# Designs tried in a protein design chat: VH-VL binders against Prefoldin subunit 5 (PFD5). Part 25

Target 1, 151 residues: Prefoldin subunit 5 (PFD5), of Arabidopsis thaliana (Mouse-ear cress) (p57742)
Amino acid sequence: MASSSSRGEMEKMGIDQLKALKEQADLEVNLLQDSLNNIRTATVRLDAAAAALNDLSLRPQGKKMLVPLTASLYVPGTLDEADKVLVDIGTGYFIEKTMDDGKDYCQRKINLLKSNFDQLFEVAAKKKSVADEAGMVLQAKVKQLTAATTS
Below, E stands for the ipSAE of ESMFold2; O stands for the ipSAE of OpenDDE; V2 stands for 0.75 times the mean of E and O plus 0.25 times the DockQ between their complexes.

## First folded at step 13 (VH-VL; framework fv_clesrovimab)

Design k4 (from g5 with heavy chain Y104E; at its last look DockQ between E and O 0.93; V2 from the best seeds 0.74)
Fold by ESMFold2, look of step 13:
Structure k4 (fold): chain C 151 residues (1-151), chain A 125 residues (1-125), chain B 107 residues (1-107)
Amino acid sequence: as target 1 above (151 residues)
Amino acid sequence: EVQLVESGGGLVRPGRSLRLSCTVSGFTFGDYTMSWVRQAPGKGLEWISFIRSKAYGGITEYAASVKGRFTISRDDSKNIAYLQMNSLKTEDTAVYYCARDRDEDIYWEDYFDLWGQGTTVTVSS
Amino acid sequence: DIQMTQSPSSLSASVGDRVTITCRTSQGISSALAWYQQKPGKAPKLLIFEASILESGVPSRFSGSGSGTVFTLTISSLQPEDFAAYYCQQFNSYPYTFGQGTRLEIK
């Protein structure tokens, strides 16, 4: 088994080496978890944007609607340009897209985020497994040391 | 201000190995995906490998033409990306460019906004 | 792999001419396309990303358009420094691929 081979290599390590391995693996897991959270948050925002674009594309131009000015105050307004949107592509750039192109852009980005999440999640899970194995081997070696010093 | 400098190229016989280095200055190296792209004499560009930042798992990928023979790595403490090239073939003869991916944020879209000057690798009998 | 085909492979033009280079992809890539300029003996330089957005410092005579499978790079009025090779690159999916290049030479 691949875990058995990895554990064998860990069992050859000294206690200080195992502590360093465990500590580094824990730090990397935390870093990866932060990145996964960023991806999840962005996916939620893009899903909401895609839904809003879909709703706008189903509405006739000039449809009367309520436009928020504050969290608790709305005024009457109309949809000005039903066919086009401005897309924030990051780094201070905006581009104008048709409604259909805007939907395509959102869907492409959502697909990227979901694929990237899956890849990174797999890496994080592997790193967590390494951290957990290192912790178990370290604890076992400490127990052996205790037994040897009390005999 | 921002600079990538490749080194380690040279003339070698088939079957030998070379290690290329890409030394980085003027930006936070650890925040970026780094790529290697090559160009055979008089030919077009071929992407060959990338390595992502530690925040994104240090994930690597390789073109099929080099997979199993080339290994990309990075040392963030030294600001160096490496390409270990084993079992070199005549077909590997090219200028090798180190390139910075423009934005590796959460989307991992790799287009290259910064390129080194290139280092020449010639594999010949 | 997504195949990228540029046309023409080479062309001659005069300073002041309007030039269009086409890149066709074997699969839809939405707008995930970049254009590069490469002068002899030099590294490529990013001109355009996301099919139509100019990189900082690139002159406004360069423009890009297209989505899906057909993309164009246009130079509205050629300058002496624009005679170079041009490459398209998709960044939609691994493995990233480049067009074969278009050499733009003076008449």
Scores: ipSAE 0.613, ipTM 0.810, lowest interface PAE 1.4, mean pLDDT 86
Fold by OpenDDE, look of step 14:
Structure k4 (fold): chain C 151 residues (1-151), chain A 125 residues (1-125), chain B 107 residues (1-107)
Amino acid sequence: as target 1 above (151 residues)
Amino acid sequence: EVQLVESGGGLVRPGRSLRLSCTVSGFTFGDYTMSWVRQAPGKGLEWISFIRSKAYGGITEYAASVKGRFTISRDDSKNIAYLQMNSLKTEDTAVYYCARDRDEDIYWEDYFDLWGQGTTVTVSS
Amino acid sequence: DIQMTQSPSSLSASVGDRVTITCRTSQGISSALAWYQQKPGKAPKLLIFEASILESGVPSRFSGSGSGTVFTLTISSLQPEDFAAYYCQQFNSYPYTFGQGTRLEIK
């Protein structure tokens, strides 16, 4: 919730100032929402990766499997010793890790994204509160102005 | 050319204020988290503050040693990051570096792939 | 705060030598570690990130390894331009902290 002090300040603002404030706040909220969505998307991807690693770690060597060449093309294969994995760390870099280190890496990243999401969500909520409050004050001022003109 | 250039350093007395600037060129400034790292004479490196990009709310953090006294900010339209230093102490004497955090945007893991040459701040009575 | 301890604090070596610097952390940081080189009067330069990944442009004689609480920077064959200070840095949690540094001097 916007602080009572912020509302008091908004009530002292002119209609044009309030419009500008609301517009800016709305833009910021939208920007933050996009970022939140990006974090969410990345989280889903990493969760899937973590699950895949867990599954792979339980598979015995020599197990038959389908290997994807593309999203729609698969060929029969056999699982070799899966003690190491290549991990995409972003920015085009891949690193070789042990299975355990790979799992650890995924978990670390997942935890980071969760923390980042929570922090950013709070910021977005505050900005939304500002936008909503500015909108409310603006609406009130416009109504007052209209009433004065009609009387 | 990718470049960070710090300015605003100088000699000041304890309790005074100073504002440092970091002018950036050669990359999209607004997309990056920016940090300040300082180094006291003959000492190691100390991270003191960062500011996230606008896309991530411009979130700021500070080291305990400067929290409440220093304020980090940015002007993306000018490609400048700032460090407002208030209530300066003798222990704040250092070379102050502006640094760019690596472009792993969503993870907010801050290690520094680009550094300025630094600006010297001396706090002495 | 995560404490970073480098060893040794100083090291003398000759050109061509294999050099290893160790960084220990007070708690586990997975692979959230970076290494920097700093020459006198210059800004630090990123060498390695994510414990083992070489930054672009860094010579292959530099390598990083480790996970958890013990990390190492290795220079396989020391070159004249490698005499400098080296710092490890954790980026696992706030506040980000650096090791006290290792000064590599010519023997």
Scores: ipSAE 0.792, ipTM 0.903, lowest interface PAE 0.6, mean pLDDT 93
ESMFold2 (binder alone), look of step 13: mean pLDDT 90; pTM 0.929
OpenDDE, look of step 13: ipSAE 0.774; ipTM 0.895
ESMFold2, look of step 14: ipSAE 0.596; ipTM 0.798
ESMFold2 (binder alone), look of step 14: mean pLDDT 90; pTM 0.924
ESMFold2, look of step 15: ipSAE 0.587; ipTM 0.793
ESMFold2 (binder alone), look of step 15: mean pLDDT 90; pTM 0.917
OpenDDE, look of step 15: ipSAE 0.774; ipTM 0.895

Design k5 (from g5 with light chain E50Y; at its last look DockQ between E and O 0.01; V2 from the best seeds 0.00; counts 0 for: pae E 13.1 > 2, placed apart)
Fold by ESMFold2, look of step 13:
Structure k5 (fold): chain C 151 residues (1-151), chain A 125 residues (1-125), chain B 107 residues (1-107)
Amino acid sequence: as target 1 above (151 residues)
Amino acid sequence: EVQLVESGGGLVRPGRSLRLSCTVSGFTFGDYTMSWVRQAPGKGLEWISFIRSKAYGGITEYAASVKGRFTISRDDSKNIAYLQMNSLKTEDTAVYYCARDRDYDIYWEDYFDLWGQGTTVTVSS
Amino acid sequence: DIQMTQSPSSLSASVGDRVTITCRTSQGISSALAWYQQKPGKAPKLLIFYASILESGVPSRFSGSGSGTVFTLTISSLQPEDFAAYYCQQFNSYPYTFGQGTRLEIK
């Protein structure tokens, strides 16, 4: 049941129920954070590709540039065709596109990833809120029980 | 423990240059995107430039107001970010803040979770 | 560039009041909005990111809401230490832009 007053529902729960709710919510938040990190990593790579395409479109054809052979080693090279690029379509396959089409592809993919991130982030934030509220109610109940046994 | 310390501000005449430094302590500097944000006297905040971490290609971007005149750079071995400001104008007068972007976030979604106290640049004859 | 317009520009309120500051954007930014607090002579401090997520260590009396083009920052029970300027910032697309600020004066 979805409730605007989730604290009221939580205050009716026993301590064991609140602990179970908090533990499950924390687990779900952790899984969602892993998914968000995966989306972030993919988007960072795509942003780097979009920036590289923009930089290449400003360079004259045949201009010297450093070409990575490995993560740590670069060699001189030249830009052969300034208006054509190969684009990774997400499965290890590449498709040739013009520079403008490559930029458009990157922009569309970035927008999709931002939308997916926003959706997952909203879910994670709601789950985190539930976990935090459960924790606060749990602390209050434990304090009440401790005070009662003290008096 | 964790902080950003800007330095290099001062009084300069128009057309001159300054280099600002942002010295970082208490976190792994090389993992973070760093930004410069300025605030003119009595005015709001203006983002100036960022430099991505090496993991994100070290990519730099600039606001149109400073593009071509300012250059951001970083030295990860010294934990320092730099802003080289050339051809300074009176409208560049501001407090300049160094800021840390959250590094695990989406790269184009820069928001700043740690700020230095700023260094003042005054451009006047 | 995405223009950010805050309202009001200045606001006076008493301790204990609920205050709301609005940020409007010239185009949709989904939830890519942050709020900052800046006290006189100090650097800005992040309060809220992704429109509604509270930064660690920020009092729970602060909250944010909104999506698309209209966003609000709410302080549910104003405290004396909340006297400051408040800025919204979009991080949806380059260049990142800030609202002009809202000065909150405590009566």
Scores: ipSAE 0.000, ipTM 0.490, lowest interface PAE 13.1, mean pLDDT 79
Fold by OpenDDE, look of step 13:
Structure k5 (fold): chain C 151 residues (1-151), chain A 125 residues (1-125), chain B 107 residues (1-107)
Amino acid sequence: as target 1 above (151 residues)
Amino acid sequence: EVQLVESGGGLVRPGRSLRLSCTVSGFTFGDYTMSWVRQAPGKGLEWISFIRSKAYGGITEYAASVKGRFTISRDDSKNIAYLQMNSLKTEDTAVYYCARDRDYDIYWEDYFDLWGQGTTVTVSS
Amino acid sequence: DIQMTQSPSSLSASVGDRVTITCRTSQGISSALAWYQQKPGKAPKLLIFYASILESGVPSRFSGSGSGTVFTLTISSLQPEDFAAYYCQQFNSYPYTFGQGTRLEIK
């Protein structure tokens, strides 16, 4: 919801200014939407990781699993020992952690992404509101001009 | 060459305003969160503010000590981060560093891998 | 806010010595800890991030360890250029906070 003050300011803008404002706002919304999608994707990945760790912690030895060789190639394997895990921290580095620390890591990251998502979502919503309001005002002004020309 | 250069520091009286600039070169400025960290004379380091990249909405945060008085901003077209400091207090006296946050990814983990040389702000009556 | 406590506040050592600095946090931060070195009149320099990962270009005599609420920075064999101030920093949550610092001086 655009504030009444924001709308008032838009009503004072020319058609070209409103077009520019709307276009810019739309671009920003799209950019933020992409970021939101990235966060969502990462969250799904981490949720899966957390679930996997929980499962492994219950049956750490002798568990049959598929071992990835590539993103699309897997071989059957058996887990020998799961005292430690190697965690990708997202910067191109891996750190060794205990199983419990690994779980904590995943949970922390999940919580962080959730917080980030919520913040960005609010920002995106505001930008969208601006874009929509600008669009409405623009449409109204164009309509007025058209009516004046035909009369 | 990667470089962060702060400017705008100086001597001011309490209640006055000052604007700091951080000019960046050598990397894609717009992709990174930028922070300001200050250090009072003979004291430790204090994080005071960050601004996220445009991709992350340019979200800003402030330490309680400066909230409501300081404003962080950025101009990606010029590769400059700013810190507008209003209502300055004597306790704001410090060397002010701009720093690049290492994590330009979605996690927003803010530790600092690049620092400027700092600019000195002195608030005195 | 997360309080960071470094120990000791100051330390005197000789070249070649093994030095250990400890950072304690008021709450668990997993491994979200960084270490910085600062020389007089200079900006801080990142040494270690995520508690144990050595920043590129940092000598291997530096190492970090710990998780949760207790972290350590170790210099295996102190060199003349290592006399400086050292700070830990948590990046678990804002406001991001630093330890009060450890001054490493020549004995």
Scores: ipSAE 0.726, ipTM 0.882, lowest interface PAE 0.7, mean pLDDT 92
ESMFold2 (binder alone), look of step 13: mean pLDDT 90; pTM 0.931

Design k6 (from g5 with heavy chain I106S Y107S W108S; at its last look DockQ between E and O 0.45; V2 from the best seeds 0.49)
Fold by ESMFold2, look of step 13:
Structure k6 (fold): chain C 151 residues (1-151), chain A 125 residues (1-125), chain B 107 residues (1-107)
Amino acid sequence: as target 1 above (151 residues)
Amino acid sequence: EVQLVESGGGLVRPGRSLRLSCTVSGFTFGDYTMSWVRQAPGKGLEWISFIRSKAYGGITEYAASVKGRFTISRDDSKNIAYLQMNSLKTEDTAVYYCARDRDYDSSSEDYFDLWGQGTTVTVSS
Amino acid sequence: DIQMTQSPSSLSASVGDRVTITCRTSQGISSALAWYQQKPGKAPKLLIFEASILESGVPSRFSGSGSGTVFTLTISSLQPEDFAAYYCQQFNSYPYTFGQGTRLEIK
């Protein structure tokens, strides 16, 4: 059934039922937004990794660089094997890849994450619309009840 | 202790429907993508469908061989995944496994680290 | 759909042998490949994911390698419990597909 039938169903609900519906929908929207943020964060990290791989591929082996020890403290260091990288695959494992294979891995994951983001964003937008509609119907019913009790 | 148990298989005529259940225990079911994979007698494995967690929108996907006929769903309060199979064909005859997707996060890479024992569906005239 | 072809389809071997099973894909899948073991009458069991990483509890005699379109599963010294069917699976894109399987039988 269409989403417009949801408004009609909401109009039949009592104030307590609408409060519960609104609260549940808001909780679900927050959960979906957290998941969207997770996807965005993962995508940003992979974009940065791909950029770093590109930068490394343009540099000779043994080039001096600053190695972070903390967010604000760096020490000098050099690349040990500039044509290979270790890739964190997310389950506590690292795998060694060539520079080209590392770029390919990043691009594969970025493509998947962007597609997942788009799908989830649509679901979140629909749920948000339900939450907003429930809130609007609830507010209207509260105003009707308030007007009747103050007359 | 960690278990997936399928049920609902049986012998059925073409054109009829069955609903398979996958009952889960020993892990937080609501956090995981769940899949159905089938294996025809003496044949290889075929991925059928998945359903993502509620946190990832409950999004579903289907293999072309079953799209429009099969519906995957989940009830997180009961720790059960379902596969509603409509318009069954003889080529749907298989052992049906439910499986836990290893990747329960945003990556959407699906491979299966936990499998049930399977339930047999036979579709014959 | 990404076609997955395993070779050989069937293999006879003795305990202690080194065996190699190959999985070829119809298009590049990077390292998005898993290997499964299935014993008769049982569900599949995950052995290897991301082409080369052993699942927890899988014996070290199993190893995987490859990227792109050609992948191998190797058992370095075959044990009696290793006689089973083996399947590769790509998880690069929907629909996920499996190889037709390789039956590893006792000689």
Scores: ipSAE 0.524, ipTM 0.769, lowest interface PAE 1.6, mean pLDDT 84
Fold by OpenDDE, look of step 13:
Structure k6 (fold): chain C 151 residues (1-151), chain A 125 residues (1-125), chain B 107 residues (1-107)
Amino acid sequence: as target 1 above (151 residues)
Amino acid sequence: EVQLVESGGGLVRPGRSLRLSCTVSGFTFGDYTMSWVRQAPGKGLEWISFIRSKAYGGITEYAASVKGRFTISRDDSKNIAYLQMNSLKTEDTAVYYCARDRDYDSSSEDYFDLWGQGTTVTVSS
Amino acid sequence: DIQMTQSPSSLSASVGDRVTITCRTSQGISSALAWYQQKPGKAPKLLIFEASILESGVPSRFSGSGSGTVFTLTISSLQPEDFAAYYCQQFNSYPYTFGQGTRLEIK
């Protein structure tokens, strides 16, 4: 109910209620922001993978390249076969795919993550709006009380 | 032991509400996307909803057949996924399965490697 | 929505037979396809994912192949415990959809 409160409803709330509403909304916004960041991170990783596959597909057999052993350790190597790739699907399985299927795999996941991102972003925006509105109403009420006590 | 156990099914009249529960054990529930899949008597399987992990914002999705009437949710502290079913129709009669989506990182690989035994929902006048 | 069409809808076979079930999709789904087995009164069991990857614990007589719009599940030598219903499922896009199923019966 609090997340869907209109300004009119907020104006009927007491200062403590508004503080609680704002605090809750802020918390939710922060959590959603973290989730958005997670999705973004995953998307960036997949974009990099897709780019790597594209680059690999354009390279002829025998081309020299750097081969990653870890995220930060590379060794020189030579491209042998580029028609198939191993894809980590994140469940402990490595599956063999054609280059095209690998690209499709990445794109499929990217598209889904983007869709999820957009949905979540919209939710976050709404929550932020609630938080901001609650904050505005709260400030107004506090000012009114202060003015009344000083007069 | 990995286990999914559905509960909450029963006989209800059209227009009524029912809430299903899926209690999970044997794996880190909070890391996985959970789905509900139903099967009408003598019919095939129908995916109806999923909910992503908290890490991915708990994003939900619904089949058109249940959108606006059903709500999927989860309580990670209790290892339970829920399906709130409102405005039930006769065509909602089915065995309802909760299922775990394969990717623990919620990277949208929504095929199902673990299933509960199912709970029966009958909507009849 | 992506329509899934399995063929045949029903099939009678004998123990030891080679059986092939086909799943066709209304649009290309790359390899985003899974196969399930379901016995009467039981929940579905995952057999194959990503069109051709065998799930752990599933006998090697099961295999999946295909890409794009045509997929097949093959049982190389049918065993008594394999008589069941089989379903394909796409997970390429929402909503996820299943084939209508194939009932494999003993001849």
Scores: ipSAE 0.479, ipTM 0.814, lowest interface PAE 1.5, mean pLDDT 91
ESMFold2 (binder alone), look of step 13: mean pLDDT 90; pTM 0.925

## First folded at step 14 (VH-VL; framework fv_clesrovimab)

Design m1 (from k4 with light chain Y94R; at its last look DockQ between E and O 0.76; V2 from the best seeds 0.70)
Fold by OpenDDE, look of step 14:
Structure m1 (fold): chain C 151 residues (1-151), chain A 125 residues (1-125), chain B 107 residues (1-107)
Amino acid sequence: as target 1 above (151 residues)
Amino acid sequence: EVQLVESGGGLVRPGRSLRLSCTVSGFTFGDYTMSWVRQAPGKGLEWISFIRSKAYGGITEYAASVKGRFTISRDDSKNIAYLQMNSLKTEDTAVYYCARDRDEDIYWEDYFDLWGQGTTVTVSS
Amino acid sequence: DIQMTQSPSSLSASVGDRVTITCRTSQGISSALAWYQQKPGKAPKLLIFEASILESGVPSRFSGSGSGTVFTLTISSLQPEDFAAYYCQQFNSRPYTFGQGTRLEIK
């Protein structure tokens, strides 16, 4: 929530200033919301990856499986040596890791995203509060002006 | 050409203020987290602050050694990052480097792939 | 804070030598480690990130390994231009911290 001091300052602003403030705050909120959504999407992806690694680690060598060539095309295959995995680190590089290191890597990334989401969410919430308060003050001022004009 | 250029360093007395600037060229400044790292004479490297991109709320953080005294900021329209240093101490004497974080992504893993040449700050009575 | 300890603090070697620098951390950081090279009067240069990935443009004689709490930087065959200071840095948690550095000197 915006501080009472912040609201006090808004009450001293003119209508045009408040409009500008609200508009800017709204833009920032939208930008932050997009970032939050990106983090959520990535989190889901990583959770799936972590689950896949866990499942893979429990499979014996030589087990039959379907290997994806595309999102919709699969061919029969067998699990070969599964003690190592290739991990996309998100920078265009793939690195080879042991199964355990791969799991650890995924968990590290998941934890980062969770932390980042929480931090960004707080920032977004504060910005939204500013936008909402600016909107409220703006509405009040406009209402006062309208009343004065009709009286 | 991708480069960072620091400026604003100099000799100041304890308790005084100084503002450093880091001018960036050759990449989309607004998409990156920027950091300041300093190095005291004959010593190692010390991370002191970062500022995230606007997409990530411009979140800032500081090392305990400078928290409450230093302020990091950025002007994306000018491609400049700043470090406002207040209440300077003798132990703040160092070369101050502006550094670019690796490609801005959602993970916010801060290691530095681009460095400026540094600007020297000397705090002495 | 995560403490970073490099060993050795200084090392003398000759051109052509295999050199290994170790970085130890006070707690596990997975692979969230970077290595930098710094020559006198110059800014640090990123060599390796994610413990083992070479930065673009870095010679293949440089390599990094390790995970958890022990990491190593290796130069397979030392070249004249490799005499410099080297720093490890963890980016697992804030505040980000560097090792105290290793000075590689000509023997």
Scores: ipSAE 0.806, ipTM 0.911, lowest interface PAE 0.6, mean pLDDT 93
Fold by ESMFold2, look of step 14:
Structure m1 (fold): chain C 151 residues (1-151), chain A 125 residues (1-125), chain B 107 residues (1-107)
Amino acid sequence: as target 1 above (151 residues)
Amino acid sequence: EVQLVESGGGLVRPGRSLRLSCTVSGFTFGDYTMSWVRQAPGKGLEWISFIRSKAYGGITEYAASVKGRFTISRDDSKNIAYLQMNSLKTEDTAVYYCARDRDEDIYWEDYFDLWGQGTTVTVSS
Amino acid sequence: DIQMTQSPSSLSASVGDRVTITCRTSQGISSALAWYQQKPGKAPKLLIFEASILESGVPSRFSGSGSGTVFTLTISSLQPEDFAAYYCQQFNSRPYTFGQGTRLEIK
C-alpha cells in the first residue's frame, strides 16, 4: 500500500489497488479514533485526580472521612498520612509521592495527553481525508466499468 | 527469544547514504514504538528518531542533528524497522542501536527496555 | 532541549563500596528519568525507570531516587560486574536526552 497518495495518484490506480488503499485507511482511522477516545477519557480522569489532590491537601491529618469499599458501600476511616499519595503510573506500577509531587505528576501526564491528542487528531484527519478520496475515486471507477459492461 | 538485530553499517564517504535495518523477533513488533539511538566513539548516547505504531498514527520524530537527512520507517509485515541515512557527515560516525520504547500506552513516555547490539557506521574521507 | 549533567564524570571505587551517581536536569522533569548501565562493547541495559522503579532482573543493590531536577543512582555494595558506564535519560520532553555518562572503575 502506498503512503502519502494524492488524488492524481489515486486516479491512476487500478480497482484492486484502490480497494486495498481504502480498506487500510479505514482500518487505520478506526484504530486512531479508538486511541483518541482513550486519550480523552484518561485526560478527564487525570483532571479529576488533580482536583482531588487539591481538595486533600486542604484537609488536616487524622480527620475522619468516608472510604469507599464498593460503589455503594462506605466505611469511616482516617487519613493516616495527609502529605503522601500512591500514584498509579500505568502498567501495574505504583509509586509513593508527596502531595505536591503527585499534583506535578498529574499535570505532566495531562500535558502529555493533550499534546498526544493534538498530534493524533491531525494524523487521523489526514487519514480520513485519504480514505474519503479513495472511496470517491473507487466508486467512480466501479460505476464507469459497470456502465461499460452494461453497454 | 526477544531480540533486536541491527545491520547495514559500514564505512562510507561523506555525502553518501546507508540504510540500517533492525530485525525484530519475540514480541508483537507492530504494537511498539521503535527508536534509533547512536553513540559516537568515546561519547555518550544520542536519541535519533522514533516511529510509532499504526494505532498511534505511525508518527515519526527526529533529533535536530539528523532532521531532513535521516528517515525512519517500518515494515510490520517483515518485523523490520529502517533508518535511511542520506547526506552522511563525519559527525554521524557512531554505533547505531535499535531500541524498543517501552511505553505502548497513551502517554508515549519513551524509555528503552530492549536494545540491539548495534551496528557501526563510519563516515570518513 | 533538556540538558542532563551527570556527576562525577568518572569514579574509581573498591568492591563493597557504596557508590552514588547524580544526574541534574536543566529544567524539571518530574520523575520521568531512566538509568542505564553499559558495559564495554555492549548495548545499554535499562536499570531503573520513573526515577525509582527497578527493572525486572536488576540486582536489588541498585536503587534510584529524586524528582524534579536532581536524581541519584546508588549501588549499595559494589560488585566486580558493576564496572561500566552509567547514563541517565529524561523521557519528559522530546528530544529525549541522555547524561554524558559516568564511568565506574573498580580498583
Scores: ipSAE 0.551, ipTM 0.771, lowest interface PAE 1.7, mean pLDDT 85
ESMFold2 (binder alone), look of step 14: mean pLDDT 91; pTM 0.933

